# Ledger of designs, part 23: VHH binders against LysM domain-containing GPI-anchored protein 2 (LYM2)

Target 1, 295 residues: LysM domain-containing GPI-anchored protein 2 (LYM2), of Arabidopsis thaliana (Mouse-ear cress) (o23006)
Amino acid sequence: QMTGNFNCSGSTSTCQSLVGYSSKNATTLRNIQTLFAVKNLRSILGANNLPLNTSRDQRVNPNQVVRVPIHCSCSNGTGVSNRDIEYTIKKDDILSFVATEIFGGLVTYEKISEVNKIPDPNKIEIGQKFWIPLPCSCDKLNGEDVVHYAHVVKLGSSLGEIAAQFGTDNTTLAQLNGIIGDSQLLADKPLDVPLKACSSSVRKDSLDAPLLLSNNSYVFTANNCVKCTCDALKNWTLSCQSSSEIKPSNWQTCPPFSQCDGALLNASCRQPRDCVYAGYSNQTIFTTASPACPD
Short names: E, the ipSAE of ESMFold2; O, the ipSAE of OpenDDE; V2, 0.75 times the mean of E and O plus 0.25 times the DockQ between their complexes.

## First folded at step 4 (VHH)

Design r8 (framework vhh_brivekimig_d4)
Fold by ESMFold2-Fast, scan of step 4:
Structure r8 (fold): chain B 295 residues (1-295), chain A 123 residues (1-123)
Amino acid sequence: as target 1 above (295 residues)
Amino acid sequence: EVQLVESGGGVVQPGGSLRLSCAASGFTFSSYSMSWVRQAPGKGPEWVSSIYSSGDYTLYADSVKGRFTISRDNSKNTLYLQMNSLRPEDTALYYCAKEGTSWLDTSPHYDYSSQGTLVTVSS
């Protein structure tokens, strides 16, 4: 049993989501990357605002929470991670150990058993591979795009404390998870926490649309040619810049940014509007005038 | 700091019984799977048995299956191994182990730094 209803109503069938992972033993970013089948270490670095040159062998202390991006799909009214996240049974493993210790309580052994159609959970063998269905959602919250974060509830937590920690409110958190109050919070079980996303000018037809980043994170997009950061202190506005820090993928070299119309004035701003990132295609990087006035 | 203290070893005749205990401290005992590992003189360590954190699932090595029973009392932070129908080949130093996580290895990692308890089965 999970604390929250990870409702995924199919308004978007797939998206990027986050899980909060912690290990009771010291580990490394390499081990976490491998465990969650994250193709690029940069995705983990960006989700945790770690320097780009952070070693994959960087130590992660016991009980330190690392945010891990996962691919989410809506299925039968709930969101679940895709089949890329898979665990190979090792000597002395039992499904409940895999759920609570290996995956930090993000999944239950009952759910692993169910999705893998395991006939007898007591009879698993070394080398068997099982899909690990992590909880997630792609649903908008009150018409707004959010980054859904699967938070493992700590013993003694309250809805108000969790809401304050993640910048939401008690009512929103309770309604999203289908709970009435603190008595329904289950320790060591995941709760669906909606993280506010920075506003972006990314076009709906962009290959990276929708580009949703939570506070204090970054991502490389446009085949590694553009770095985008989200900082609440910058009015929750996505900040994207051309980058040469990483070798372009798919492209031999980064195409130049499409030019804006130049100085775009309106009566309220009295200053030229900023030229901001608006997405990319297979051939070009798009830019547009910022909807906000320069401050 | 993980502390594991084994007890209950001794000398017993073939066919006899012993109950080993392991007192655990320095970690949340009820949150970790526990194992018993033994080492016979001049041989490497051999896994004997494991038990899930809640106590509702157990595993045994083929050599001890049907003779040994692993159990735990989470209220007392104590792990047990009931050994019945003991054989001379069960003679070994027995270690209580907290199952660790070796994320890159295909074999389980054990955390044990205890003195062990000696079991001698002789006629």
Scores: ipSAE 0.000, ipTM 0.097, lowest interface PAE 20.2, mean pLDDT 82

Design r9 (framework vhh_brivekimig_d4)
Fold by ESMFold2-Fast, scan of step 4:
Order: C-alpha cells, then sequence, then structure tokens
Structure r9 (fold): chain B 295 residues (1-295), chain A 120 residues (1-120)
C-alpha cells in the first residue's frame, strides 16, 4: 500500500521529478548518489541548495531528508522512475528490507516484484539486479507546471501539517493522492506533493524544456554554460546567469548569453527590461526580454 | 557575421580627452544594447559602459562615472565613447561589443580594438 497513487496521464510523458530520501543510519552523499544512479553529484547539490564544493563524502545524519532528482516516465496511468535505478541483491537481503530500509519506504516490495516479473519474492538470489520503480508524476496541477515530490509520510502526520510544510492545501493533497482524510495517510509510505515551480521564459522548443525548479534549488543547463536558481523571495521567478563554474559539455566554449533584441527590452516599459534565459539548442543559447517591466 | 571596427585611440596626456568610435555591421544595430569594454596590459577585460538601443538608458562602471559619456547614432550604425579627464589607469585596448553584457566573455572579442595610452 502506498499513500499516494502518483497519477501520470497528462500530455507530458517524461519529466524530472524529486524523491525525499532518508536513511535510518548515517550515510554520505556518495552513497546516496550511487544508490540512485545519479550521474552528476551537482544534481543532488542543486536540489538541496548545497555549495558546489560540497564533498561527496559529506555526512548525512540518520533520518535527514535529502532530495534526489529522478527521471520520471508515465506508464499505464502512473509515473515511475526509469531503469537506471537498480539494486543488486546482497547477503540476507529480502525485498521488503530493500523497499523499507535501503530505499527508505519510497517503493513497495510488491511493486519491485511486479516490474521485475519476480515469480516468488521470497526466492531472490545474491547478485540479482532489480529495477527500483520510484513513484513520480509529470502531470500539471490545475493547468500549471509543478515539481512532483515523493514525500515519505512520518508517523502522526496530518494532511494539514504536510500541506503547510510544502506550501499547498489539504484539498489539493487529498485530491492528488486519492484520499479523503488523515486516517488514510500511511506512515513510511510516499505521498505525492506538488512543489510550486519558479516561472520561466524557457521556450517550448528548448532542449531543457520544461525547466522546472522548486524553491531553494539550482541547476546547470545549456551544457553547463548557464546556472538557473529558484528563490521564492525573488517573486518565484527563475534566475538564470552565464556560468564558468563548471566545464562546458559538448561545446568547446560557451556561446554568448546576453544577446537579446534591444527593441524588446524597451518595447512597453519606461525602463528597459532585463535580458533573460530562454533555453538552448545544439548551436546556441536563447535569450528574451523579461515578461515583467522593472520598477 | 557581426563586424565591429573601433577607432579614435591614441596617446594623450593625463587630464586629456579622446573620443572613440565603433562602426557596426552585420546586424540590426538599432535593436541592440551596445557596450564598451577595455583590457589593460596584463589584466583581464573590464566593462566600461553600456547604452540601450534608443540611447534612453546608459550604464557606467564606477571607475569612469562622471568622466566618460557613451552615445550612439542609429542612422550611422555607430557607437561613441567620449573620454574626459583621462588618467594613466585608463590605458588599455578598448573594444565595442554587441549587447549589454557581452563583455562577460573575453573570448568573444572579434576585433583588434583601439589602443588608448595615457602618459606624460
Amino acid sequence: as target 1 above (295 residues)
Amino acid sequence: EVQLVESGGGVVQPGGSLRLSCAASGFTFSNYWMSWVRQAPGKGPEWVSSISYSGSSTLYADSVKGRFTISRDNSKNTLYLQMNSLRPEDTALYYCAKGRDYFLSPYDYSSQGTLVTVSS
């Protein structure tokens, strides 16, 4: 039994999603990165607003929640993580232990068994590799893009407390998860929490579209040439700037960033608008005029 | 291809004046912010000034504020920098750049620039 149903049936079939991971025992960012097959540590650092120079050996305390970005795909009406996240069975492992202790309750042993076509979940062998299907969604909430966050419910939680913690409301949480009250919240099981995304000027045809970031996070995009941050205190507006902090990928050097149409910067405002990031292609970085006039 | 040709540099005594010009081609000049960037010997590039497409807004580095004036003539596709009260520390190669903050990438300078030397 999962607390949330993680419906994923909208027009967007793949996206980036988040899971909240915690371990009963102290661990490290290295162990979490390896467990979730996260290619670049930067993705974890950005999701948790940690400095870029944070060591991969940084201690994570027992029960400390770390947000882990995952690639989400919609299949048969629900969202699930891609096949990159897998677990190799070790001595004395049983599927329920893998689900509840190794992956912190983010998945059920029944779901692991189902997607891996395991005939008898009690007959697993050391060295077997199983896909771990973590819950996620790409669906819009009331027509707006959100970052779906798989939150593992703590014993004694209420819908009101969780809603307040994540800046949503009881009705939205209940409807999204197919529940009608606190009695249906299952401790140590995931709940689908919609996190408000910062507004973005990224074009639909951009290689990083849709670029959705939740509050207090950052990402490197445009082959590491652009750093985007989301901060609710900056009017929930995505802030993207040219960056040389990370070596460019695919490109030998970064294309120019701040080359937008000067007429558009002044078209409707007393003061000129700022030039903002609008995405990228294989050849260039797009920019456009900010949609809002400055003071 | 964007082409920018700077001129007007030279040798001048401290307290003197020079006016730099930048002839632009290969893009719709009247639609873009334009900037002046300088690079002193042995130092990295330093942004000097920027001007909006219409000329209604100007920005200046603190080091040149009150001494330099940026202007443009959209009918001639030309950018200008009037430099007054020149100091030895103003000695540099001066480049014009397309955009408000194109100066953030020193590797995108496509022209030779114009040399300004302030010496007694």
Scores: ipSAE 0.000, ipTM 0.095, lowest interface PAE 22.6, mean pLDDT 83

## First folded at step 5 (VHH; framework vhh_7zox_3)

Design s1 (from q18 with G58D; at its last look DockQ between E and O 0.01; V2 from the best seeds 0.00; counts 0 for: pae E 3.0 > 2, grease 25.9 > 24.2, SAP .69 > .668, placed apart)
Fold by ESMFold2, look of step 5:
Structure s1 (fold): chain B 295 residues (1-295), chain A 119 residues (1-119)
Amino acid sequence: as target 1 above (295 residues)
Amino acid sequence: DVQLVESGGGLVQPGGSLRLSCVASGFTFSNYWMGWVRQAPGKGLEWVSDIYSGGSTDYADSVKGRFAISRDNAKNTLYLQMNRLKPEDTAVYYCAKGSDYLVSPYDYAGQGTQVTVSS
């Protein structure tokens, strides 16, 4: 009954993806962080372009959408969230309530039952833990990287409204989701929305490759030593700068950015170039000259 | 600092087997899901397998049925048993720590161990 198929059959088998979460009841960022097993609130803050000092107890109003980044894994042509998102059954829970009310319609109870091999979905016990298979995709769109966003369709929406809201078009949405028009758009079900990603110079062999951010978001990468932002008004180019705002996560101290001196001086390049973030190793933060030019 | 040290790579004929090991330090090993990624010559990183804190495992389609991931939390060690090796499996294999942050699936990898499959 899901509007989109979340196809995931391209060359990239794992990636970051994004879901739009809302609840009928007021909640907090802390509760959303716990629900989606997000180890650090900064990941949610960055996905929603919220200040770094935003309180985890900040109220989220009923039906307010919060973007939550998730780890996506592709298998057998579809994408689902990694097994790190689990839900522990509480008093009076039934799977349909968990799917629709707790997870905001991002998943169906049938899918929860299927992936967890639940013998009888009507006989679940307090304390049981189930993997929650959220929909996602790592596929490129027309050869370009995009951020796949699971958008739960609001009652009365049209493809045109959704396309305008997210900076895409009706034809793209329809084709990506295997539908032909608004009559197939199901309220309260997820739709695969391809968000344009800022271009990046991150090397294919970096742990944060491909570093995909949508408009009006930021992330800390390279063990919290680099802050990257995506702003459509800056030519859809990822802006990354060294940061000391946050303690390094796997390093004792942040290494300096490497230098681009020779690459910027290449006389064969007829266009201006900058020294930009290119990823990291376990001892070095790399940079490269960008944009690329013919040698 | 976090450290991940891979070993067990080498030269092997097609159809052969190898067992990779990765010794971890600088973090509480049992709290993190762990994985193996590999890099063939001239290519980017390719996911191979994950093992979660609770013991569940997942594999790339290209290695299912041939590779087995395991861990020994008492020894802070991750393993990859590789059977029925093919020339396509030739790569540097990296042990990788599950990310605390959602920018990527992994936030640290070791220096790698070379696996070469040729006759």
Scores: ipSAE 0.431, ipTM 0.774, lowest interface PAE 3.0, mean pLDDT 87
Fold by OpenDDE, look of step 5:
Structure s1 (fold): chain B 295 residues (1-295), chain A 119 residues (1-119)
Amino acid sequence: as target 1 above (295 residues)
Amino acid sequence: DVQLVESGGGLVQPGGSLRLSCVASGFTFSNYWMGWVRQAPGKGLEWVSDIYSGGSTDYADSVKGRFAISRDNAKNTLYLQMNRLKPEDTAVYYCAKGSDYLVSPYDYAGQGTQVTVSS
C-alpha cells in the first residue's frame, strides 16, 4: 500500500471521515474552515467538541491539531476526500510545499499530481486549481463501525504510542495501514487511525446514514433539528436530542420526533426502553426503541 | 511526569493585587502555550487567560485590562498578575498546560491556588 493511501474496500461508498490538521504557523478556525472547504463551522466545532459560540477567529496555535470532518468517497479500493477541497496556486508556490506545509502533510505532492493529472509537478502556474485528495476510508473494522482519522505521524513516534493515544492496538494499526511495524512508520505522513464510533440506531434509508461519530464529539443532523453526541461513558451509544440551538435548514420549523411504537414497553426490559433517534426523511424524524435496556 | 505547581494565592481586599506563579516540570515548557483557569464556588471552570509559546496573550473579557499573563521560559514559570481585584474574582486558580490537540485545550492542570477577594 502506497504511503498516504487509505484502504477503502467499497462496502460503504461514501461517508464522513476525519483528518488531523496541524499548521506550522498560527492560524484560525476560519482559515481552517476555508482551507478545507467546510461549509459550516459547527462541523469543525463538533469534531473537536467545542462550544457553538466559539469564534471563527479563535486562534489555533502552531502544531496544534484540529480535527476536520471531510467527505470521503471510495474508488478502486482507495478512499479520498471529495473534490470539494481545492487549492489555488499562489505566487511562488511549490506543490511539495502545498502538500507538506499548507495541508500539514495530510497529502503528498505526488498524490496531488496523480489525481489532477499534472504532467510536471514542477511546472505549475499561478491561479491553477487543484483537487486536494485527502486520505480517508469508510471501511468497517472487524465488522464494527469506526471513524477513520488521518493522523500525521510525528517524528520519533511509534505504533504503540499512537495506538495507545487513540485507543487501538499496534496490530490493528499495522494491518490497517499495510505496514509490518515501526520500521515502516513514516514521519510526516498520514496514518489511518480507526476511532471507535458510538453505536447508532439510524436507519439505513435515513438521509444522514451512516451516522458515525467518535468519542467526545457532536454533530447536528436532520436539518439542524437534532444534535447527536458520542460519549464513551455512556456505553458508546449515540445520544441524539431535539435541538433549537441553531436554525433549521430546509424546514421552517423542526418537526417533532415520531412516537415510538409499543416496543418501548417490551417485557424483556425491567424498564421501558428509551425512544432514540433513528434518522430522518424530508419530512419526518424517525425514532425507534433503544436496543439496550435501561439500568 | 507533568507537574504544575501554583502559588501566590491568598486573601486580598477589593482593589488589591496578587501575583500568581506556576512552576512547570516534566515537559518542554517553552514549546507549549499555557493558561489560567479558575473555579468560583458553585460555578464551573472559567477560562481566564492564555499565553502562547511565542508570547502572545489572550484574556477573558471579565479580566481584560486587569490581569496580565506572562511567562519565564528560563524558569519554567507562568505568572498571572492580578490587579484591581474584585469579589467576583474569588476562586481557585489553576495553571494549565496547553494541549497539542484542539479537542482538549488543556491536558494538565495544577492543584490550584485559592484567591479570595473580600473586604
Scores: ipSAE 0.257, ipTM 0.670, lowest interface PAE 1.5, mean pLDDT 91
ESMFold2 (binder alone), look of step 5: mean pLDDT 86; pTM 0.874

Design s2 (from q18 with Y101E L102Y; at its last look DockQ between E and O 0.91; V2 from the best seeds 0.63)
Fold by OpenDDE, look of step 5:
Structure s2 (fold): chain B 295 residues (1-295), chain A 119 residues (1-119)
Amino acid sequence: as target 1 above (295 residues)
Amino acid sequence: DVQLVESGGGLVQPGGSLRLSCVASGFTFSNYWMGWVRQAPGKGLEWVSDIYSGGSTGYADSVKGRFAISRDNAKNTLYLQMNRLKPEDTAVYYCAKGSDEYVSPYDYAGQGTQVTVSS
């Protein structure tokens, strides 16, 4: 495994992933949005479970970590972020500085150089635009869907500490990142951290499949007509509701939820199963019976 | 409303070629990255290829070197040239609009065109 690369087998060729961005200097959500080419601020807000009315100018303190969602694609066994994330070289910029300081160590100058076919990384010019290949993955972990989170390792950290922080184990982290142990843990480099996702009833043929949310996050899907939330306290089950908080993007109006497919009444349940979000296609929102029996 | 209309699918022998087209309407085509996804029988949606506004392209490993994605912004049309087709390429192919959100890479897809590779 190359340094800075996350393994991605390509079984799910595209997905959403997260990166943890931390700036040495104070910044704003707006600046972060711009830096990572996030079109809608709500994507960042959702990833960090912030209210929708959060100001774009909200201050982000030095060393504060903001989770930023990215589009991930797998190629040649490696996951890379959307090609639309670009950085324009400014006066006095050094490619290593861009990697370590501007993008908070989420990428290496070598990787930037490689993907942009830069002949000499020391010979860059003002105004040049470079694709920033952030590390990501769409791979399942031991057959389970997870949200891959790029965590920049702090100096002095251990796998055990990181694992505890994110609710995994050191063996899993080591294996996922192709390292033996703490001795190979590199500071100021991104580490692939698998975040547990809420269970979902989203169909495989849905446009938002797989819909993966980590704990304490929300997203708008189905062209902003559905809001989904993930809360570990709610039995790690994805909760998706019709929403009018945001104007539909591709539809004139939000369609109603379809009738649930299949039998809602199960002999094993005292009450009919709940109708839950199952994805969407075109102008149809799908529903299905919840796998759980209502209380 | 967003519309994506695929065409060009059909039956072809292994080793053959097809060219898919997708005509887009209802949005500013040139401002969005576009892609092709496919669904084989009994499988979920699989990413095939994408092309960004700037012209950069990506391909799934399974189609690299065989497929070529392109776009004509003046015609609001997306293309997929498929060469050296394999039975494993049999699927419904969908033209897909790049999402402005990160929950899904695509937020709209066409009705699809059937591609069948069989001897």
Scores: ipSAE 0.530, ipTM 0.808, lowest interface PAE 1.3, mean pLDDT 92
Fold by ESMFold2, look of step 7:
Structure s2 (fold): chain B 295 residues (1-295), chain A 119 residues (1-119)
Amino acid sequence: as target 1 above (295 residues)
Amino acid sequence: DVQLVESGGGLVQPGGSLRLSCVASGFTFSNYWMGWVRQAPGKGLEWVSDIYSGGSTGYADSVKGRFAISRDNAKNTLYLQMNRLKPEDTAVYYCAKGSDEYVSPYDYAGQGTQVTVSS
């Protein structure tokens, strides 16, 4: 019995996905950043709605869950994290220990062995580097964008408890994971949990499309020139504002926003509208008037 | 400034081949995974392939077995060999730099090179 079908066969073949990491021992955000090869700590901070000034050495208590964003790629109907997440084998490591203790049960030793083409998982050498294939998905759920979250099931959990915790329902969770009930939940194994995403006006031709954030998180996009926040209390609508908090990553300076000049007061549209972030290109930050006017 | 310059596109008949290249500057090329994304007319961006600094590769299901990505870190150059081309491969192909931010897999793309597959 396995929990979690991380099916990934929809029209979107790459995306950001999310895993829930915990350790049996106290650790730090720095150690988690290193373990998951996260280039900038702010990616973890945003996924956990922590202030930008949070110390890398902030303590993470035993069994405390930290959400870690990952890049997801889909092939042959299955989603796995991209190949920049690697682990270097240390003295006395075996793959099962790496999977269960180091990576918190987010991956199995069988999957590590499969994707690295390891002939004998019991004959690994200190210094070998292995890709760690974390489970993920980019699929829509019932036609809607969701953030797929790999939740490691706690001993004694039920589908109903997990569904309530993450704002979904028992039927959806069971169907997504290809199970029929609690007897098929396996403790310490990942379950695919669909988190509701804030509505976004990001164009399909933007590098950050689809820009998916779950409740109580933020991200920097458009080369750090735009900060987007998802908050259920803001009507589940992605709130994106220009930002100077972070130096631009690929631009020397942040380009000006394109303007919604005149578009907010279309003569055929009499409802109030806002000028909202719609993505970016190499030369400009897009905006659009929202909500759309009836035609 | 980060720059990515694609070349090698063109018109080709179904079953034909093209080789795309992309010259990169303004960042340490060998530190980043690189990829190709494409945009068919009226469509969004579609991931095609990626390659990591150590040489491991990935492919979208629609191109696997037909396309081959490679890189030359000494020349800061990314390549895409496209074989057995189909009309559905018609698109602008963009060279893309791996992201430092996990909001998206790529955070910079070039101006693109047009590939048109038509009888």
Scores: ipSAE 0.637, ipTM 0.852, lowest interface PAE 1.5, mean pLDDT 88
ESMFold2, look of step 5: ipSAE 0.572; ipTM 0.836
ESMFold2 (binder alone), look of step 5: mean pLDDT 83; pTM 0.846
ESMFold2 (binder alone), look of step 7: mean pLDDT 83; pTM 0.841
OpenDDE, look of step 7: ipSAE 0.445; ipTM 0.758

Design s3 (from q45 with Y102L L103V; at its last look DockQ between E and O 0.01; V2 from the best seeds 0.00; counts 0 for: pae E 20.5 > 2, grease 24.24 > 24.2, placed apart)
Fold by ESMFold2, look of step 5:
Structure s3 (fold): chain B 295 residues (1-295), chain A 119 residues (1-119)
Amino acid sequence: as target 1 above (295 residues)
Amino acid sequence: DVQLVESGGGLVQPGGSLRLSCVASGFTFSDYRMGWVRQAPGKGLEWVSDIYSGGSTGYADSVKGRFAISRDNAKNTLYLQMNRLKPEDTAVYYCAKGSDYLVSPYDYAGQGTQVTVSS
């Protein structure tokens, strides 16, 4: 089983979550995209802070970790990936190898069998298609939004090393995963790691809310008309700019970044402010002046 | 039936060299990706190296520059040349058969050969 339970006890919300995939075999970004049913490669590129022009056939070395965004749904107190991620059984496959070798230990064969109602996990046929339930969570941590990252623990790792690697602390990891120390840390199994998210001015009613990015990642949002980046060196503040790098989806042309008129020109506000991205609707892109004026 | 038989393991001093061999039968060797995986005492299985049917090779970071994988399709034999061995390389080494599909697992492994690096 997993070290953590990936508790997801909030409302019946959905979110984008993150998994760390590695394979013992050399692979490509194209194959990872196919394996995780990722619609657009750029979401993998953004999660790994790779240039938009990165070749889909770029080699991923054995044991290299690629962060893969997944769509998470909370149900019955836990989070699992949606049903878009499925695997077609190939010659000589067994579920345990699919779970361990093909999906990098991110799921167990028991969970695959359970959600697919497989009568006998040892009696599967070539061509059968099974939903792959990856672990995830949409819960806040201590009232703060975080990006939950399913990290497959390497043999010999400690909570302290993992905490240092991901910018959190030993106590937080232990509490989140319901363990008290390294002796309960399961090698080759997922651990729920809360990645700090950049703060943003995105409105709660935006179609991309909540827009949560971890350090050194980017995303295209607002029908590809806005590129947002998260950089710890910029005070953990989401930086969003209009973009024409990608053809708009669902719009014929990108709406203009609205002017923040009176809010920027408010002479009574004693702070410098900028016009920043605040989300979008089916019709337009929202902006707001930030930071807010003191009351 | 598929058979993979490893040999060439043994006890060696740190800094020494060994060459592992794996003789394959029961399948068309030249059509398949082959690889080496290892298991240190009390540890899980660790990927070491692979070689695809077209000859492309891959190595784990821990062995890159020290190990060299090769294959002889005429002899149905996979090799692993292991140089500058370290105590950390102590493990049972398994020959593994897979496919050229990038995501597919190894679908068979041999009985293994013990490599011990100790002074």
Scores: ipSAE 0.000, ipTM 0.102, lowest interface PAE 20.5, mean pLDDT 83
Fold by OpenDDE, look of step 5:
Structure s3 (fold): chain B 295 residues (1-295), chain A 119 residues (1-119)
Amino acid sequence: as target 1 above (295 residues)
Amino acid sequence: DVQLVESGGGLVQPGGSLRLSCVASGFTFSDYRMGWVRQAPGKGLEWVSDIYSGGSTGYADSVKGRFAISRDNAKNTLYLQMNRLKPEDTAVYYCAKGSDYLVSPYDYAGQGTQVTVSS
């Protein structure tokens, strides 16, 4: 496995993944949004659990890490961001600089060169547009759904430290990244870090399936009619509620949640199960009985 | 050859406790995620609990707060402390070894031990 490549060999060919972006210089959320071709700022806000009223001009300090959601596609056992993320070469740009400084080490100039079939990485011209292949994955980890997070390794860090930071273990990290230990941990390179996701009742045929959120994040789904949040303190269960915070897209008005199918009364539960968000289709928001019994 | 041998099952009254053990051999126990799964009569396999090589633990909602998974790497043994047992906990409990493949949860399981919770 090449350094910086994330394995993606699962049944899911496309998904949402996260990258940790850090700039050496001060920047703004707007700049980050533009750089990573994020359509809606709220995606970045949700990934970082920031209020919706956060300004696009919000200052991001040097070395501050911002989680950026990206669209992931798996091909030939490797996951890369889709072709929406492009960078236009500017005056005095060097491809290595673009990789290490502009994109914070999330990608290598070699990978950029490879995917764009650049004959000579040293011969780039102003105005050229290159696809930026960010590392990502859609694979489950030991049968569990996880959100893959590209973490740029800091010099002097260890697998143990990183694992502790993100709530996993060093063995898992090592296996996931195809390394044997700290001796093979490379600084300033992206590491595949699996983030635990909240359990979801979103059905497979939903338009937003799979819906995976990591801890302390939120997302708007069902054409902005539903807000889902993930909080470890709430039993790692996805909490989805109707929302009027954002104007609905594609719908004139938000439809009501469908009624739960009659299985709300399970003999195994002392109380009727709650109806929870189960996805959406054209003009319909689905619900299902929660797998958990109410306390 | 990988071997997993479960023990500790039995008949217990509701509210009672059991402690399951699983002795592993044939692989480097300390390097792998280990877990417990169970199968109740007429039902499919259900994940109960797991423990990573680094010691992180997970529990199904149905057993959270009642069961505790642990491991002793020196003894190549996995444990499941089951407290406040319920009739719904009646099942064959299997010890399972984490898979070498990222997309697969487990690649080996023991023969299982029967746990029956009945008044």
Scores: ipSAE 0.000, ipTM 0.197, lowest interface PAE 14.3, mean pLDDT 90
ESMFold2 (binder alone), look of step 5: mean pLDDT 86; pTM 0.874

